# Ledger of designs, part 1: VHH binders against F-actin-capping protein subunit alpha

No score or structure here was measured in a lab: all are predicted.

Target 1, 308 residues: F-actin-capping protein subunit alpha, of Arabidopsis thaliana (Mouse-ear cress) (o82631)
Amino acid sequence: MADEEDELLETELSYDQKKEIAKWFFLNAPAGEINYVAKDLKAVLSDEEVYNEAAMEAFPVYNKTHMICLEMPSGAGDVIVSSYSEINENEYLDPRTAQVAIVDHVKQICTKVRPANDEELPSLYIEEYRYALDAEIQRYVSESYPKGMSAVNCVKGKDNEGPGSDFELVVIITAMRLSPQNFCNGSWRSVWNIDFQDESQVLDIKGKLQVGAHYFEEGNVELDAKKDFQDSTIFQSADDCAIAIANIIRHHETEYLASLEVAYSKLPDNTFKDLRRKLPVTRTLFPWQNTLQFSLTREVEKELGLGK
Structure headers, positions and changes below count from the first letter of each chain, unless a header shows other numbers; antibody chains are not in Kabat numbers.
F, E and O are the ipSAE of ESMFold2-Fast, ESMFold2 and OpenDDE, as the mean of both directions, binder to target and target to binder. V2 is 0.75 times the mean of E and O plus 0.25 times the DockQ between their complexes.
[cut] stands for letters that were removed.
Atom coordinates printed by the task and the answers are left out, and those that the model quotes come from them; centres of patches stay.

## First folded at step 15 (VHH)

Design o3 (from o1 with I105L)
Fold by ESMFold2, fold request of step 16:
Structure o3 (fold): chain B 308 residues (1-308), chain A 125 residues (1-125)
Amino acid sequence: as target 1 above (308 residues)
Amino acid sequence: ELQLVESGGGLVQAGGSLTVSCAASGFTFSSYAMGWSRQAPGKERELVATITSGGSTYYADTVKGRFTISRDNAKNTLYLQMNSLKPEDTAMYYCAASSPLWRILEKGRSEYDYWGQGTQVTVSG
C-alpha cells in the first residue's frame, strides 16, 4: 500500500527560452566546432525559426570571441573577425590591406570587400606605428605559430596627427588546428593592448592569452587555460617600439608555452598511451564525431524538454 | 621568415654513404622536434627519422641501423647520415619541423608543421 507515486516533472519551454538555450550551446561550442553544434541543434529543435534566430544571434558573438579568420575574395589574404576590427555588425576592417570585409556570420564567409573610408583608417602618424608593429608581429607569428594569423588594429586615437595625445593599438594572434585524426582540436588566442601614453612617454602593455584543447578519444575532455600579463616599455620611434613590443610578446608567450608543457607532463599518459601506433590505421575506427554528436543531441533534447 | 633548406644530396653508388643537412632559421631551433621524410617518385611521403628537442631519436624499420639523425643546436642544423645505401633509398629527402604549441597540445602526435623543399638522393647500383 503506497499511494504516493513518483511522477516525471515535465515543463514546456517558450519560444524565447528555447532560443536562449540554443544560443548557450552555440556560444559554448569548442573552438572550431560550432558547425557540429549547429547540426545537432538543427536536428533537435524542429522549429526552423527558433534555430535561425538563435544562430543569427550567436554566430556573430562566437566569431568575434574566437577571432575567426576568413579568406577574402580575389586572393587578398585573410581577415580576422574581432571586436577590434568591427566597423559594424557585418563589416570588419583589414588594416593590412586597408579593405573592409563584408561577412556572413552564420555561413562564416567573407562575401566581398570594399576599400576602407579615410574615416575608418588611422592617420598617417598612427599608421607608422601600426605598420611597423604589424611587420614585427607577422615575423614573430611566422616563427612560432604554424598557419597562425595576426592583425594590428588602432582602437583609440586613430585621428592623432602627431605627438601630443595617447593612442592604443591592439595585437591579435590566433592559431587553430583541427586534428580529428589525433582526436584533438586546439586553439591559441592572444590579445595585446598597447597604450601609447604621450605625457609619461611609456607604453602600457597588457596581454590576455587563452589556449583551448578538446580531446575526444574515449571521452570528452576540454582544456581552457588563460593567462594575463602586464608589462611596459619606453615610447620610442615607430620602429623601435615595434621591436620592443614584439620582444615583450615573444617573451611572455614563450614562457607561457614552457609552463603549459610542464603542466601537460603531469597528465596521465594512459589516455594516449598507444594512440600513435593505433591511430594511423584506426583513426576512423571509433567514430568519435558521431559519438560526440549523439551525446550532444541527447543532452540538448533533455535541456529543451523534447525527449521522453 | 621560417626556412628549412636541405643540402648535400647527390648521386652515390649502392653501399656508399652520404650526409644530408638541413639549415633552419626563423624559429628557436632547440625547442622544435625535427625529422626527415622521403618521397620516391609515384610513392607517398614516408617518415625516415625523428629527433626530439631533448635529443631522443626514432627510426623507420627500413633505415634502422644504417641511418643516423642528429642535430646541432648551436648551428641550427639537422643532419641525416646515411650509410650502406640501397637503390630503394632513392628519393627526395625532406627536412621537417614540429612547433612547440601543437606538439604540446597533441602530446607528440602532431604532424610536422614545416617542410623544406627537399634534396634529391639517388643511389645507383
Scores: ipSAE 0.466, ipTM 0.712, lowest interface PAE 1.6, mean pLDDT 82
Fold by OpenDDE, fold request of step 16:
Structure o3 (fold): chain B 308 residues (1-308), chain A 125 residues (1-125)
Amino acid sequence: as target 1 above (308 residues)
Amino acid sequence: ELQLVESGGGLVQAGGSLTVSCAASGFTFSSYAMGWSRQAPGKERELVATITSGGSTYYADTVKGRFTISRDNAKNTLYLQMNSLKPEDTAMYYCAASSPLWRILEKGRSEYDYWGQGTQVTVSG
């Protein structure tokens, strides 16, 4: 059925159509694979303008969504690119070092670093909580996620000079492993919103976890699992809050991973075939039965009507 | 920082027994799968034994019935008891750890995330 649909796409695509298709490929690239997509798109697309425009539009979104980590120049450390650290379209705050990274999204590099302005930083009061939490989270991440990265950002109430008002911190954890030699790439992303409620003296904690894997030995199989959590603890000192929050995060993430392990251990091989990626244009499933090896280039060509 | 430090290696006569240990630090030991690998001179590194976080054990055919892998989570220590040792067992023995995340995602495609420096086991014929 998939083969019959391919014959109908002989119509030349418009500029906008090509751009949208390209954007789709960029945005839907598996974690860590956007540059592979870029390479393939560049090779397939005969229009550099379309490519560039698509890239300019898609990469920022992709980078923030996937919370990519970039090395800052001069040994200043790493910064996580996310909406939670975003000052503007190209500037991202590293609260740990109180620096702002200037990012080239398409190249996925930090081109410059500048000190953060006072207005961009949290108050001393908020920083106390942020710092404490960051320390605990770093420890947790190092113990749990090989080559994992984390950041703690204040997203609300950063100017609070003391008790009396609510504020919100966001914990971001990201881990990625590319193993092309094993035909698999994996990613972990977790976002934890901690609402410090002064009146109730409660911390409202909400977590969003996302686990992804791309298997491409014999096809295009993607695992995408998401889980949300809610929890709470009492509003205490900065250090005590940090410990409590970290423990909550540890608990939920550990449990979730355990559940995943159980779930996947019971999945027959055939079940993975059902996790086939859909094609953006035809919306058909990847033809697993017709492929011995996944080729993104082939897929791109097919979607653009440039090849079979 | 994650550390795996092996100990207990030495010279043993054929037919003898030896226990090697691995002290782990810098990660949540109880959540990790642990394993032993060995590398003999001129040979590739081979998996010897694995113990999951749940306590399930797996052994290479070459050591099955002779070696026993165990763990003490309270002590963050991994053990390999080696019985009926043979000259062929002579190798550098490495402790290894596998994180829950990547174990799940890679489905056995990658064995371990971290490795120790190894301890030498020599079996004389």
Scores: ipSAE 0.647, ipTM 0.822, lowest interface PAE 0.7, mean pLDDT 88
Fold by OpenDDE, look of step 15:
Structure o3 (fold): chain B 308 residues (1-308), chain A 125 residues (1-125)
Amino acid sequence: as target 1 above (308 residues)
Amino acid sequence: ELQLVESGGGLVQAGGSLTVSCAASGFTFSSYAMGWSRQAPGKERELVATITSGGSTYYADTVKGRFTISRDNAKNTLYLQMNSLKPEDTAMYYCAASSPLWRILEKGRSEYDYWGQGTQVTVSG
């Protein structure tokens, strides 16, 4: 009885399939780990064209989503790559220094910096509010997030020369720490949209927080916690608005961190141990499939009674 | 800018007592876990004591019962009272701070985020 070795004809994936898979891996790479994924993909795909195309498509999305920080040349400071700072696909505004960073997304570097054009900057009126807010946010971030970065961008109404029209500022805060020695990478991202409503004289504030962690000691565990906030305050002077907004942000973020701390403290030590499935560090494509990843988020949510 | 400035170090005889302090600025002191580490010549830096934001304390076995870590959040100051000092306690003592975010995410494996310049404690005897 000839054991028909079912030669599972490894159906060669089409170009498009390979590309999509590669893109998926790039896009789902943990914060700060896309380059590791890239190395693995390059080794596995054995198709430079597919790799390059996938990278070109995925890295910009990844970079903006993760709000990566890049150092601008010549000591010009750092720029946060974000949809909120995006002038075009490769240029990002640093409103603080009124500079535009030219970004190579695949290399994740700022290759050049140029002065911003007047048309790329907010009006003097808006800049007063933006600047004041930026100052308060910088202070907050420096006090709260080691090596954190922030930016305040005008996303609507940048050409408003004075009162009478609405405008929107976005506060972005990002912090990341790669701790391979501890087999942990962590990330914090927050986005706060502030809608300055002239008619109602109200500031509508919406916040989105995302906390991520990747634990990769003897396994692959990911934390991806998200929280949305809504608040409001009165439309005042630039300085007063800045203070009020910063306080609101501080309040919500601090409370959220506190809640996370409580949730983590309730997690049995064994939970992490049990979740540590020995994934063989095979030089092969780390299955970054969400399905294979123990979601610490679920455990945290469970502990918080947030039963999703 | 976050700063930690240690003070109070000096020469003390064996069996004596000394209190070192750390003045903190540039961060929300009350939210941070604070600690003292020390480094003797030719030795690795070792954690001496830690105090959480909630006030829980931890001590190295070598100093347990002799040293007391405390904090005054109103003054943004960390203290280490050292009693029954021994020559083996001779070291540069460093103040350190750990942020809430990373402490949470790294589940106790967190390294301190900030360090002071240190204060020298020398125990003779």
Scores: ipSAE 0.541, ipTM 0.763, lowest interface PAE 0.9, mean pLDDT 87
Fold by ESMFold2, fold request of step 16:
Structure o3 (fold): chain B 308 residues (1-308), chain A 125 residues (1-125)
Amino acid sequence: as target 1 above (308 residues)
Amino acid sequence: ELQLVESGGGLVQAGGSLTVSCAASGFTFSSYAMGWSRQAPGKERELVATITSGGSTYYADTVKGRFTISRDNAKNTLYLQMNSLKPEDTAMYYCAASSPLWRILEKGRSEYDYWGQGTQVTVSG
């Protein structure tokens, strides 16, 4: 990849063309690796202004898309940066603590927190449902994803004062592990939209899951697997809804993991070896530079799409 | 709260037998791969035995034929039956667990996610 970017930059590309190419590399960085891509881009870009502008434009998009977790000051826990928690470009709500995190996207840090305003928080009626669901999701995540993080945000109807109108909660579940000693970085991200429908008294549940893995031992092999889910349940008390929703999420995510394991078991033993043989690669911490990428995504998604 | 609690350690005579167990809570036990490791005085921790969620087992050469790992998913309990014990089996024995997600993504190379505090096994004479 670096060789191709160097070649393009040497062809008298415009400022804007160079910037857009740099942004593309930032935005396509594997989960947890944007700063390594940044280091490589800075090494090959001669114009620091192009680099700085590309980074300032790309990091906010990357951070929200990957739903990165940032530690809030003074041990207040973590905030998840997402479009669902976004108050403005640099401020993200943590509904569990009723705080707003102020974020520096390029540095990927939470610089400070402030209490959320009442207008930024859901009504007491909605909060009953949000809180109950948050508790059940935290339990599920603690059982299933080591050091996993979760959040439940209200994205529609936060000002409802009681029954009579629809509202929507979103569940975010994220887990990431960087294992450079095994030349492997992995991520899990799932988003569940729960539409609480007052007229029908039904919860419409839609899930989107994205699993990433980057294998960089003497090669560059990536998995970027996605799966959508659809389900429903009846509109009940806050506690009963929370239990039902968490059970639905657990069912679908557990089934997906089982299917992923089956798909992995069908990969040829030499899948990662053959990629290395086609390129003169090294066993560096991030050997993906200057190599062809092998994608597991299409093969794994095909196996998952055939299974229930 | 995720916990692995070992028990059943103690003093045993050379040639004897002992079973250690590990009670697990706070995770979906049946989905996790489990294992035993040990650390003898003055030595590094070494893998003793593993068992997958599907029941497949692996043993270190130093214990193969003498030790048996097993799991009871209904009781969320992992076992290590140790027979023909030798003084060199004296060690702190640790229970460990590996999550399904990272086990799959790292092709079984993942470090264990959770460890117990250990149970002492001492083999005399």
Scores: ipSAE 0.460, ipTM 0.702, lowest interface PAE 1.9, mean pLDDT 83

Design o3 (from o1 with I105L)
Fold by ESMFold2, look of step 15:
Structure o3 (fold): chain B 308 residues (1-308), chain A 125 residues (1-125)
Amino acid sequence: as target 1 above (308 residues)
Amino acid sequence: ELQLVESGGGLVQAGGSLTVSCAASGFTFSSYAMGWSRQAPGKERELVATITSGGSTYYADTVKGRFTISRDNAKNTLYLQMNSLKPEDTAMYYCAASSPLWRILEKGRSEYDYWGQGTQVTVSG
């Protein structure tokens, strides 16, 4: 017995239109919520081929953008899926264990691991810096982000055998908490590019911080706050660089969190109680981000300040 | 590593007073919200008192007016002063901490991220 509303929806949109709409919903899913979006899309779409194709195109982009963490088999720990760890579409390097994770993006699982080959790993010279930094970042993350994850990847200059050329390390920090019992899902993602400059003997440090939250108690409110930072320090030993870099990261991230708290304190008391979810009642596809009554992201970005 | 170690529990007579302490390490203590919870045998763990990073306090109705929570950020120590103790206050008392990120994002509604192993308080008579 066919659902008449679903059949009518299908005949009103082309295959390509339905696919692009589905992909939009996947790619705009709040952090940690893509599978909830998938369930909703399956309830609306009648054509499994449209759904499957949209998912196959969207999940790899979503997974890398959100830097999802996947458990590696045999208790080897987690791998972070990112463009910085990417060997190819389905393979991601974990430099801490020297393993390459093979990933099924749509299922969001690591199906197996293989040892990295020598060409996928940095030289011993670069590894000294990467390893020292990884240790300091793990300490910082354990202190600051419950269940937080981190990785340090070499993204340029991995074959340098010693001083004489620049190289670049990237620090990834991610933390996520899905609290449906409190009607709140939250995420932290930070990426720090550290450019080790041989000629100047300076480290140029650039950070990109992104905080996400989805509030769905008596409403539907979404935060997506972003902030960029620049800093520098002197090029020193691997251990001294690691300490200096971690201190810089800790300083900026702590300051940003303090600023975020101030922005939250300036919100009206009724901000979260008065918002209502604007979802379709007729089973039509709907851009979720465009229907929010209140964009918390805009209010928080204003309070965080620009141009000063 | 983050660590919460309670101390100061013991046996006390009804109507007496006791102070329990929680030594914290492995995180920036001043930025975390802290709290005390207790669990009596056969009962669920219940919130006793909380204190925010800014010093604001909350108390469960069953202890309000008798218990005082405080923190010393220089010593990374959380305190619970318990006065006018009753046999019903007998429980394991647990120290708890809530990280700044989740405290901010969940608007103070989050459960605590970390718990100590507890200190026993027994009130007789």
Scores: ipSAE 0.459, ipTM 0.690, lowest interface PAE 2.0, mean pLDDT 83
Fold by OpenDDE, fold request of step 16:
Structure o3 (fold): chain B 308 residues (1-308), chain A 125 residues (1-125)
Amino acid sequence: as target 1 above (308 residues)
Amino acid sequence: ELQLVESGGGLVQAGGSLTVSCAASGFTFSSYAMGWSRQAPGKERELVATITSGGSTYYADTVKGRFTISRDNAKNTLYLQMNSLKPEDTAMYYCAASSPLWRILEKGRSEYDYWGQGTQVTVSG
C-alpha cells in the first residue's frame, strides 16, 4: 500500500490564491485585531498589490460584521459601521445626530462627516419612535456594558407619515474590550429587529446575540457564542414601546449572560485547548504554542507557503 | 454616569471593628460583581474581597475569617465588615464594580471596570 506521500507539490501560489488566503485572514481576524493581521500580512505577502486588493475587499465586510465604532471628526460623536446604517459602500448614517460618516474602511477611520439629507432620514412619525427607543437603549447600554455603544436605525417604512403602515427599527449594540495584559480580547454584539405591525398592533422582536473572545496567552484560542431570541409586545405610544422593547432586550441579554457565566464556569481548562483556530488552507488545527504575544506571522507564512 | 462612593473609613484601634460602605449609581448594581481593594502607602493595590452578582464571596488570604463582604441590591450598596483589625490593614479602601460580560470573557482575571475614590482606614497600635 504505497504511502502516496501526497508530495503536496509546493506549487507557488497564484495571485488569486494569495489574495483569497489574505482575505480569509482579514475576515477571520478576531474582533479588534484586524490591524494586527494586516501588519503580519503586509510583512509576509511581499506583494503590495495582493495585499491592497485583499484589504479593500475584506475590510468593509469585516467592519460591518464586527460593527466597529468610529469617531467622527470635529466632535460629532461616534458612528457604528453596520449594514443597518449603510447608505452606500462608504457612507454610514448616524441617526442620533442626523449625520453621515464617510468611512475609509481600510484605515478604519471616518474621514468626513456631512449632514444627512431629508431623504436619508426617517419621517417625523418614525423618528418619534426611533428617538424614544434610542434613548431607552442608550440608558440600558450605559448601565450594562462598559464602553458600549448603540444605535437605532429604521430599515423599513422610514417614509411613513403616520399610522397605517408597518415599519421596522433595528437596535444594534456593540461592546469591546482589549485586555492585552490579560491576554484576552472580548466582544459583544447584539442586533434586535423590531417589526412594528400596524394591522395586528403587535411588535415582533427578534434578537441575535454574539459573544466573542480571543485568548492568546498560551495559544490562539477563539470563543464564539451565539444566541437568537424572539419576543413580542403590543403596539403602543412611542415612549411605551421604547420602554417595553428595552425591557425585553434587557431581559434576554441578561439571561443570556447569566447562562454564559454558568456555562463558562463549567468549562475545564482542557476544553479551551480544543478550541484552536483552524488554518484556512489545510483546515488543520493551529498548534498550541506557549507564547507571551500572539503573532500570526508564522501562520501566514505557512499558509502562503513561504515558510522556510 | 456610573458612580461609586465609599464611606465609613476612619481611625480604629487594633482588634477593633469597622464597616465601610459603597453607594453605587449609574449602572445595574444587581448584575455586577462588586469588590473591595485596598492600597497601603508604598504598596500595590490588593484585592480584599469580591462578591458576585449571585452572592458568592471570595476573600484574600490576609483577610479571610476577619472580613465579610455583603451587598444590598435594593439599596445599591456594598459593604465590608472588618473585624479584628490589624495595623497591617491600614490602607485606602476602594470599592469596585465589574461587568458580568467581561468577567465571563476574561475567565475571572478581569480587572474591575469601575472604581470609587476610596475611604481611608487607619488601624492604630
Scores: ipSAE 0.486, ipTM 0.772, lowest interface PAE 1.0, mean pLDDT 87

